VHH binders against NHL repeat-containing protein 3 (Nhlrc3). Designs and how they scored, part 25

Target 1, 325 residues: NHL repeat-containing protein 3 (Nhlrc3), of Mus musculus (Mouse) (q8cch2)
Amino acid sequence: RFCGSLVSRTFSFHVSWRMEDPLFRLDLGWPKNSEYFTGATFCVAVDSLNGLVYVAQRGDNIPKVLVFSEDGYFLRAWNYTVDTPHGMFVSGTPFEQSVWITDVGSGPYGHTVKKYNSLGDLVQVLGTPGKKGTGLNPLQFDNPAELYVDDTGEMYIVDGDGGLNNRLVKLSQDFMILWLRGENGTGPAKFNIPHSVTLDAVGRVWVADRGNKRLQVFDKDTGEWLGAWDNCFTEEGPSAVRFTPDGKYLIVAQLNLSRLSVLLAPPSGSIGDCSVVSTIQLADQVLPHLLEVDRKTGAVYVAEIGAKQIQKYIPWHSRTPAFGA
Below, E stands for the ipSAE of ESMFold2; O stands for the ipSAE of ESMFold2 at other seeds; V2 stands for 0.75 times the mean of E and O plus 0.25 times the DockQ between their complexes.

## First folded at step 11 (VHH; framework vhh_7nfr_2)

Design p1 (from g3 with S105G G106T; at its last look DockQ between E and O 0.64; V2 from the best seeds 0.00; counts 0 for: pae E 6.2 > 2)
Fold by ESMFold2 at other seeds, look of step 11:
Structure p1 (fold): chain B 325 residues (1-325), chain A 123 residues (1-123)
Amino acid sequence: as target 1 above (325 residues)
Amino acid sequence: QVQLQESGGGLVQPGGSLRLSCAASGFTFSSYWMSWVRQAPGEGREWVSSINSGGGSTYYADSVKGRFTIARDNVKNTLYLLMDSLKSDDTAVYYCARDLGFFSGTYRYFDYWGQGTQVTVSS
């Protein structure tokens, strides 16, 4: 592993060319079995409790879901019931782990949010397989982009990537709609390509409103709009957003810029303005799409559509996983 | 291979009670929601009741709410439907179904079905 893939963009007022220390570095040893990346890698999810990394890729006649150890060894694959994966999330307890995958497009499993058990069996389908829609009874999706499942089993779904719905949907653990926000637009609680969703530790829902070049923030319980950050995204909107486990930073991807940005997390009250504390400029055409942060170690896994791989970044100076780095 | 086998149907007088069972094998029963669906002669299939994978949440069609109880035993891999206060309108073939989705109370995504058990409510 070597330092140099992460740089600080902050210059001191005393010397204009001085850079801040990097926050993350590339783990050159991950994965050990990169030959299994045979298609475009769209999303990644981490099971911190069992030490597993799930990768979804697109392509004809290739395995759609790959499972790696946290150490980077390929363990298994499955290809069943996944047509065109877009986002993934791992949820559950130490005894019951679930892998959620969003599926898009016109295939027989498209326009769904699907749950798999730890054995890779399909156990739940939300939405009408193969059929897009705007309805709520039955609940339908149009290219659902990503989801987040909190520890209570409540779910947040962004719906979707270029579809008609442009909404954030909160579901109970038994998949009943608790609240819904959004329609196509640029105003508060309107979306254009809501592409990624995450929670902070103080009960706020963050949505990467990619086409509007902003993050929007909502109260997780009421769905009340709490504000937006747009000043860090003037060139391109965020494709992905996650918090570090210590709650100090957000990690954001900007797809066409091939860039990762580390943002300062806001306080528990007002969200204030967006502040970039570091950037990781990737090679041209890497195209980071979605990402996940390991809740145990703080490692960042980035799905790179253009490079057709998953890269792992670890906290700078970390010998063992730690929060606060 | 997934197998679902219903039993416990039969002839019952109006106001009577009946308990249906569904033996499941060939899959991890405790990972799945399960449902009962019925079909009266000449009609489409009608959702009756659903139970989540752990058995903690139950859902019922309005036509049976308060009269039917769905239950499951994840040790015995068995789904149950306890039917009380039976009416002639409850006459149907009752199917056990593995339930992969929740689209609405009356429309769900079922990937495997049992052969059904006949329930007939008449004098």
Scores: ipSAE 0.186, ipTM 0.633, lowest interface PAE 5.4, mean pLDDT 87
Fold by ESMFold2, look of step 11:
Structure p1 (fold): chain B 325 residues (1-325), chain A 123 residues (1-123)
Amino acid sequence: as target 1 above (325 residues)
Amino acid sequence: QVQLQESGGGLVQPGGSLRLSCAASGFTFSSYWMSWVRQAPGEGREWVSSINSGGGSTYYADSVKGRFTIARDNVKNTLYLLMDSLKSDDTAVYYCARDLGFFSGTYRYFDYWGQGTQVTVSS
């Protein structure tokens, strides 16, 4: 049985003295075309419906966005209108895919949240390109870190990574502001580096409040603050957060610790305190920045800015007892 | 190559009606918001109306609300502007524009424009 995680293309297996069922194992065969990772890989998003994996990387004179098939073959790339990518999210139907990319820094397309089709054509720009700001008319961002798009097309944006705003913004499918929460600070509904955002199945919005070493939770409809988890992050705050598709776990990245943590999902109602079920310790300086969980398969894709790669972890499935079924 | 070609303009009496069309090619029309923008003689360009990619949501400048209707046909790759109760200050060149912006602020980002069609409202 395998008990370790591996960072390099040189893979090995670790055997323990006890039989155990780890929650995830490294997919050694993904990707087939790793030569396309030529810069720092900041984010990854998965179109579960169409079997596509999108990667954004940073570097000069290289493709900024890479597209792979689910089985790891490189398909296409683009770099026009992508300056300094930070976060990604993919939403879509069988007939239309929307690839959202946040862009940071002072380049001509910085401080924006941009939508592309699956072929890399720019379709929508949110924010004021190249100009950071706090305004709402026009809507401005300051280093927007990540977004989540739910099935209705409503959007949740964390704004931002080291910028002025420190806020969570909810937009309608036509990009009108529905509500906004946050400012710089450590109290309830205040942020220091809100870095990742996700939605659970019971209508709660979860924000990785990285600089405050916590996850904060909000009602998706009202924006009401529902609580926070900080007891699992005493060493370092979360850089990324996602739920597994079965709703049983959260997957969290801690960048400088080079660690992934699997947390027990809370019940509906009160969120209680967090509980760490498992960890995946990566090699030093791998630097897992953002991650994505495939909603169909439960596979975890991790963007590793230090290792300059994407690694895929797959669930370790076991059969339930037939008598108890 | 993105191409937008407007048609349907002309001379109209005040209170009259026109239907403008815009034929789109060279891109996936159904993926983009589309807008009508007009330019009166000696003036800057003024946003008139926008429609989302699926056609389910429409938006209008206050000056045309209730009189103009934007529509699209994603099968024929065509954008329309139905103009009723025309006034002399509607006189302008009307442009079809591919809209990369969003309607939650005062500024929009149009990356491609047609050549325009002249609408003249005169008694």
Scores: ipSAE 0.127, ipTM 0.618, lowest interface PAE 6.2, mean pLDDT 87
ESMFold2 (binder alone), look of step 11: mean pLDDT 87; pTM 0.881

Design p2 (from g3 with S104G G106T; at its last look DockQ between E and O 0.64; V2 from the best seeds 0.00; counts 0 for: pae E 11.6 > 2, SAP .689 > .668)
Fold by ESMFold2, look of step 11:
Structure p2 (fold): chain B 325 residues (1-325), chain A 123 residues (1-123)
Amino acid sequence: as target 1 above (325 residues)
Amino acid sequence: QVQLQESGGGLVQPGGSLRLSCAASGFTFSSYWMSWVRQAPGEGREWVSSINSGGGSTYYADSVKGRFTIARDNVKNTLYLLMDSLKSDDTAVYYCARDLGFFGSTYRYFDYWGQGTQVTVSS
C-alpha cells in the first residue's frame, strides 16, 4: 500500500452535481504545512480552547503525532511511545490539556489507551503495552479503536478494532469501570468492530458499530440500550461519528464509499430512524477513517488514510448573497 | 530535565515514625500519578504506595496499609510518605517514581526514579 511514501498529491473536491445547498465547504487553505503528512493519517483531534489540531499517522521512521494550529501552521511533533495509532481524543480546560491516543497491533505499544500532555509527554497508560486481553481487573484491551472524554472526565472506550472484545466501556476519571456493554454479535448491545464513539447533548452515547452497518445508542449514565440506526448504512457501515456543536447534526464517515454524511440529530425521546440531510462526496480512494468536529466552530476535520492527509470542512454560514457578506 | 529527589530517611527504632519527601522538577507534577517503591537489601524492588494526579485516590500494598500514608502537594511539587509503626521489615531504600499506571494493574510503568533515601529500622 502507500505507507512510507514521500510523494503526496493534493486532492481537490469539486462540486459537479448537487442535490441541495451544501452545509459545509472545503477549507482549501488548511493546512499551510501539508509536507508533514508523511504517512497514513488515521485520526485527528481538536483542542478547541487552545486552537490546536492533533494528527496521528502511521509509517516507519516518521513523526507519529503532528500538532497544527487552528490556522494550519505546523507547531511540533512526537513519536515517543506511539507506534500504531488508531484513534485520538483531546480533553481538558484552559489550564490542563490531555491528548488521548489508542494504539493497536502487535508492536511494543499496542493494545493501550494512552494519555499525553500537549508536549507529547506520556502521562498515563491504560492496558498492558504489547499484550492484548479481555480482563477487567486489571483492565486490558484488544485493539482499542477510539474514545470520548466528557466534561466530567468520564470516558467511553470502544474496544475494539477487529479484536475479540467488541465492547463499550465507561470509566470514571480515575479509571474505575462504571459500566460495560457488548460482546461479538448482531443483536441489541452486541458489536462487530465498534469503531467510533461520541456523546450527544442529552446524555446518549453513540457507537459506530461498523461491521454491523449501524449506529447503536446507549444511556450515558446507566448504559441502557436505547436503540439503533441502520437504515442509512445499507451500503457500508460508519467508520466515524461526531455531533456538531449545536447538536443539530451527526457527521459520519463511510470509508470505502469515500463519503461523509450529515444526519439529522434525533429528539431527546425516541431516536426514530436516521435521515440524511446532506452529503460530502470525497475523491475516490481517499478512505476517510476517523473525524473530529471542532466544538467551538463546527469545523470538520477528516483523517484520510488513502490520501494521506487531513481535510478541513467549515460550516456554510451565508445562505443569501449579500454585498460585503 | 526530569528530576526526583528523595529526603527524610534515617535510623529509627521499631514503632517509630518517619516522613519522606520527594521534590519534583522538570515536568508538570500535577499531571502524573506518583508512587513510592522500596528495595530491601539483596531483594528486588517492591511497590509501596501510589496516589493519583489530584491526590484524591490513594493505594497501598497490604504490608503497609494502615501504617503508611501517601500525600502530595501540587503547589510545592512534592510527594510525601508518612510512615508510622515502623517494623524491621520496612528497612529499605525508598524511591520516588513517576507512575503511568493505575491501582490494580498487573503492569505499572515507572518511567523516572529518584536516587532513593535509606530507611533503617533497628532495635
Scores: ipSAE 0.005, ipTM 0.364, lowest interface PAE 11.6, mean pLDDT 86
Fold by ESMFold2 at other seeds, look of step 11:
Structure p2 (fold): chain B 325 residues (1-325), chain A 123 residues (1-123)
Amino acid sequence: as target 1 above (325 residues)
Amino acid sequence: QVQLQESGGGLVQPGGSLRLSCAASGFTFSSYWMSWVRQAPGEGREWVSSINSGGGSTYYADSVKGRFTIARDNVKNTLYLLMDSLKSDDTAVYYCARDLGFFGSTYRYFDYWGQGTQVTVSS
């Protein structure tokens, strides 16, 4: 049994009395106008409550942040205060949703984690703009790669992409350090390029420890190391990780393989070993970097830095079609 | 257009009290952390106090802790600094600043500042 995508060079040779369905299918209708992808698309985030998809891209003299509807219509863009975006996350209260963007490199806003309202106004800056650092007072970053914001406003930041810090930082809603884990290394709770971070429904923090070809798992409240998965990543480390909203799967990007891997979600107790249950093999050099899963619909949005686009995958048997009726 | 306007400064005796206000307009005040920063004659700027967007958390420089109180009114879009037990060392221009982030130290990112209000503590 083979899985494939509509644009993949892979195809099924297996024929039986019936064919097995894939877990996800490509939404060919998203976005409605791909001409707005004018640079290298590094990250994507979703506002499930308002049906918005935020995209950040890199390039000279282009809009750095793009906003689409979940149906794929371009709505607006901005570039003010965004230099070299790397990761994104949508958070907020029931009354206000906001976008966090990590910024890396030596530009005026590099080495920061920044919050914007839905119109693109800058409202918070964490880190020291334009200055990398390892300090904790003030908190500094060295190429912060991504973040996750819990419903309580508590934050998890992976810091970072190729810098010296190699750490997972938990902050309160008022940006006080609650706990911190990591340094450069291969042992438990050590990192090499911690690149993506997410939470599961049972209070565990998952980090894509990309350079060490593993996922590492921590208790969200105590920071206790709970184990690691490495057996699914022997060829290429994970660049991105997210859970599906039904709790059944993890979606992982493997950038240099141009592959998305669907892993079986672990049990609530011991995490065991990982199991790949499906793959989506993309064309060579597509380079899926970071991704987001819509917590309402289960749709997967993938930022493809090589292909300079965002692709949307929807669950097979999704109740909502790829575009509105 | 962001506007911050301080008021309430003046001349006061050592041991006295003052209440500074900062009227904010041109932005969603309740979405931002706010800070007070002061500058004594011939000196650099010194962070004094910060308050989070909701008003629930307050932070102070060691030099003013226990004597100054920061507060905000998100309905009236006003930031306050209540200054008690004033000393001659508190003589400075006091600035209201929009604080885009909490750095946990004296290093902060402030994108807009008021024109300042003079506080002079003299016998």
Scores: ipSAE 0.006, ipTM 0.472, lowest interface PAE 9.2, mean pLDDT 86
ESMFold2 (binder alone), look of step 11: mean pLDDT 87; pTM 0.881

Design p3 (from g3 with F103T S104G G106T; at its last look DockQ between E and O 0.05; V2 from the best seeds 0.00; counts 0 for: pae E 17.3 > 2, placed apart)
Fold by ESMFold2, look of step 11:
Structure p3 (fold): chain B 325 residues (1-325), chain A 123 residues (1-123)
Amino acid sequence: as target 1 above (325 residues)
Amino acid sequence: QVQLQESGGGLVQPGGSLRLSCAASGFTFSSYWMSWVRQAPGEGREWVSSINSGGGSTYYADSVKGRFTIARDNVKNTLYLLMDSLKSDDTAVYYCARDLGFTGSTYRYFDYWGQGTQVTVSS
């Protein structure tokens, strides 16, 4: 285990300095049952309402999806229709809790976005299993990387990681295409490996355009391009992006750098340029791929392909016996 | 009301051929994966073959690869299993099943089944 926090210091000439608390600290007690991480852990999703953490891993003859409690105990697993998982998202509508999993590659279940109930029963398939495509009727995918489901049931899918489509697709709750943006390229609303997608609280869709080393931003209702952030990613593009529930920060991962960055959330108007407020440098070869932030607690769960685990980071201001402030 | 009705079974000599059909009604057939599953006397059910909703992807158990062909006709709402080079080990009741879109997992879910059609391979 490691603390995972790095604090930048400022020294005064008068040798007066103060170390700032990290924004997040590693939860050394999570999980209680790490023996269930038997493969490469690619993605994680959180059901904040029921305190559940879903993990998808890749490997032969292993359970592909694991479910843990928020305090780290293994609860259940499944591998039905999960071949090569890439991304996950948990949505809680007024009517049901749903676990969405993207599946990639040339295997029998690849190129799909699938919905499960909390017990692992498959309830919906989008795309043509095992068959990549660019078509829209029926909707096809080429290595769909991740999705986000809004509280209205509307969905945002980034399609995909290493595929030909390079697009952001918005679907209605009934899976009809509402708008679509993107093609391969470097200009506005073009992508190279659109890899992660999230929403902010003011109706903007954020896409980790990993190969172009930027985040791109769109209006959630119209799909209008609103700008991009590239100045924080000169070394490597983001593989994952999520907002903290208090709206103050974005958490991003940079896979090959084994790094997490905490960025200041933009204002409600123009997005300006990004500003890094903290960097968590992980050990070499950890390879943080995708991550999720618990909307209730602000805890950050990071899927680490190289380390073959999920690690949990909690906000520093959480209850600690030695620091009651 | 989902209904699946198999037909085309019968008695055949080793090396012979049969074509099984499954007529589907009560659901949008072209939106679902379909599978064939068989059950030999005194044995559990064994997955045989699956086909995706559009017919573009097909999957087979190792025991039938190269001998059996799954197909579908989304206009006629019919699933087929073309069985060639039949062996005595292929003797079983064959069931058509609505498949929730998966292969290769021992934890698959078939939510509707037909009544089955008997295939008997004997000298």
Scores: ipSAE 0.000, ipTM 0.120, lowest interface PAE 17.3, mean pLDDT 84
Fold by ESMFold2 at other seeds, look of step 11:
Structure p3 (fold): chain B 325 residues (1-325), chain A 123 residues (1-123)
Amino acid sequence: as target 1 above (325 residues)
Amino acid sequence: QVQLQESGGGLVQPGGSLRLSCAASGFTFSSYWMSWVRQAPGEGREWVSSINSGGGSTYYADSVKGRFTIARDNVKNTLYLLMDSLKSDDTAVYYCARDLGFTGSTYRYFDYWGQGTQVTVSS
């Protein structure tokens, strides 16, 4: 075999060995109640502790937020205080079922980052509903795209999707600004459409700097810029980024390519360059926007704007929650 | 239905103390920041104090720092304001409010309010 050459996958069919299994497989049984996807599905969040999956969709006179069980059964929905959802992240505890949702645009609830319990009750508001801004007191947003909440309650917000701020904001658990990085630009710690944010296990913050076709990396405590990955994104920037719970891989989405990529996670220390391990090419116009990885199972939930659905991918050989244990 | 009911107001002499209580019902009290806001006769509403959902962080207006203490009991679903060294300037109706805003800002969101309890500081 030549180094770097690919053997046809059909060759394994004609020999006595089994081809290496893919890292993920589509869960055709999720959800049980797909009829509730009545709009464009922009984001998804997973509460592994309580077995809940939150979905946000856009449209008039439809439920804006849907809640499913981990097994795919529809539980409930709400549409009040949510106008134009963009991103979401679960902040639940063993005693609290809650989710954060970013809201964008000029509607009455836009330019906010809002927390809800799983019944749809509004719990917390960051930003000024309906009013974009750059200010820090009060903290204002301009189309906040997504957030990540770590296990200590500290928050990382990318702000935002097509606005003037182009920044990464870190907040304490009581929502005080700890540090802030960014402005519009292409240099280190500058952004063009910072669209997704996640945290690795060794204290690095990863930002999908979508318009600059790169991931940028920061120290979670100091905000120091640690480097960038651009060599995997020459065709299109990442719209979403998450780590697998074992810390071995990153899952990224590229919206217009309708593609998911599995990247090798870097070691602690220098991040090096990115390396693609696997790709999942979706049908044309599926448009994967944002995604979430279940911290318990490693399942990947993908919000598909074009297909108007959420698809679930399960790690190969994992136990499936739909069948029990 | 969300309900907030204040109590504990009254007439007190300067230098005196009062404890206000706010009984909360109809929502998950421990999930929300809570605040006290006051309104003196003929004046607008003035933020007094806030406490985060767990009770670990407290915030005060400069006019009351060192004299007032906010506290909460998430088992009894009750918010408190302990007022010491009261002055005539503290005379106001005091409101309990459910707080959706964040601290460190002059702008706050209060989506539900109590009916208020009168505090009158007079010789």
Scores: ipSAE 0.006, ipTM 0.476, lowest interface PAE 9.1, mean pLDDT 86
ESMFold2 (binder alone), look of step 11: mean pLDDT 86; pTM 0.873

Design p4 (from g3 with S104G G106T Y107W; at its last look DockQ between E and O 0.01; V2 from the best seeds 0.00; counts 0 for: pae O 14.8 > 2, SAP .705 > .668, placed apart)
Fold by ESMFold2 at other seeds, look of step 11:
Structure p4 (fold): chain B 325 residues (1-325), chain A 123 residues (1-123)
Amino acid sequence: as target 1 above (325 residues)
Amino acid sequence: QVQLQESGGGLVQPGGSLRLSCAASGFTFSSYWMSWVRQAPGEGREWVSSINSGGGSTYYADSVKGRFTIARDNVKNTLYLLMDSLKSDDTAVYYCARDLGFFGSTWRYFDYWGQGTQVTVSS
């Protein structure tokens, strides 16, 4: 349990009862090269296999995409073909990786979901650059917010952040539409600002339906609506959602509350109701937007628009010490 | 230095109209979404309206839909808010803000703000 923000603890010499350890601690040593955060940091993605952390930021005359090692050292950057980044995801193998970036707004490369190699070369574009749309042939987007790519190469895109589409789109690895769900609304399988998407280990797709203050759940194969969690979000909806690698917890960001919430993962059958296990209350105006969890280590990287940085949290009982021990 | 300067506020009777302007300088205005945000006395800031960088998409809070119109002139680097059918509840300081891309009715991040212009709707 956290007694406050940033895993703070108070020691007392005469304490009669053992204090509980938190689930996560802040890695104060990450990154080593924070001088490269020169804009508002909107999203982060992790290549667990190659030990790389990708960051996208917004601002005038700055590098839009930054690449760090997992130890926090700056490696490289690029900005070509990136206008207004919103979400990121890394997929691939030890020999080949793909960095996916969603781009929003009406700049020349906006309203797209784009794939890059690890060096920043553009490899694939989904959507019509600079033009929002609702069409499916060709596939168009209206402010696509985020995506998730599973181990088979199938993709889940939430489309989008404040646009007209309000949908969850599943694509094959060859970018053919397998199923689509959603329209604007508050009922089952309807959305208001579908903002983040992830997959659990038992084949369920989880969507942060931010404007409706809920998570919605779908079967990954059929697209069937399986239920929703709303009772943990009465004050503000989730902006980001990811599972821990062991499948025991969900990590959720609530942007305007400057809060991270740790939820108990649901059982394999029905999803039940949500249960908050722990919270991390951040300083006012930190504004955690999107986040990613390292599949290898369980480390949580949080993009903080207001603080203009990425913070890294590591599991409390991890064998990997935080820098600065 | 990013600068945003609002003008056009004043005293208006209920049912009246008012046009706010925001002069922008120190950045590439046409590359950014822009928003109007208001703050009534003793209350928090409330999002009013947003417009995308090209001016083709506009968004409004439910409380102002059908009464307010947002517009921009990317040649003159100016943001506008045309306010019609004003009500006493519209009394507030109105701020021009640079918008970093939350494209919806309630969840916005604004990195630069103007000084505000007072709008007062009373008999």
Scores: ipSAE 0.000, ipTM 0.217, lowest interface PAE 14.8, mean pLDDT 85
Fold by ESMFold2, look of step 11:
Structure p4 (fold): chain B 325 residues (1-325), chain A 123 residues (1-123)
Amino acid sequence: as target 1 above (325 residues)
Amino acid sequence: QVQLQESGGGLVQPGGSLRLSCAASGFTFSSYWMSWVRQAPGEGREWVSSINSGGGSTYYADSVKGRFTIARDNVKNTLYLLMDSLKSDDTAVYYCARDLGFFGSTWRYFDYWGQGTQVTVSS
């Protein structure tokens, strides 16, 4: 039966519903040189200071790391010491920006977190190349998934993607362990595939606990567990998480759903519950894996394993366009 | 073309002091941790000391703690080892090495080495 709540008289006033304005739009002009995406694109990082975008891809006999300008022009590539890249992060000091890459799998450089200078030279190796493990002296990893480097040089590593460890590790700028949290499990401060890590402006560490379908939150200084968000992820856990630079939103990827979600950032203090503000539904099998938000511009770069590309989304200042124009 | 050139070795009596230098070229010196490694006659190479890229942190083998001081000058691209209270056991060829590993790990990867400088502590 169709007795509904439809208003039958509209002659004097036309009532139309309005769609929310998009928060982001696809930058169709980025990149200019997509021919360099010759493999599966797993991760992306941004050097906001110099306007550079770093991309890591997987495949045989291809350049593993690509560098583009923020305008989308290909600049350079390397593959030396990169086997099976998984995550990336660009960190800066007053003197130089550095590129960090996590490497996984059974290759000679696997199970490491590696630092490169701006020229692509390898300058630091964390972990034992080619050898997975749980040990802390020497430091070992098992498929380290991603890292975040704070402006102080302190770093947060999620370790890892389907490996033995299921942990969040904080290191000093000289790579000494400051604290460590986690083991396999579903309780507070336990993980199943800790896959992405980021920091908010008020000193909280956010971890995409992908296999447990939640984000978990920790104090950056003490490692104290501060809570979790699970109510936004009932279908699938987050593969990636980043804050927008204005502090208003989190951007989350859900890999198998081929979806990006925009979440409302929590206040200082209690984190409350998760609230989805907007979604971007990508084409089937795009498979957004990891993403990065440019701290200067708010642009969102998404590494798409299935589509074998990086797509750039830029903030669209909210307008209320007339629906049905 | 990475080059590391040590100097400052020589003959010293027990209890004496010596200063080694290593001139670096062909790479961005300030991006890398640097180390000293030594080799006594007929022995394998032994790690002596490491310094981080900025020079703020230093690390030493137990055999040299309190006697040796590592330092670097990132303007002059030079690594130093200041050796005090020298003993006969310190007699070795001392090498400057570019260090891709971190302190305290049993894994340390030294990808480039100097030619070495001889230190002889005569009894």
Scores: ipSAE 0.026, ipTM 0.553, lowest interface PAE 7.4, mean pLDDT 86
ESMFold2 (binder alone), look of step 11: mean pLDDT 85; pTM 0.866

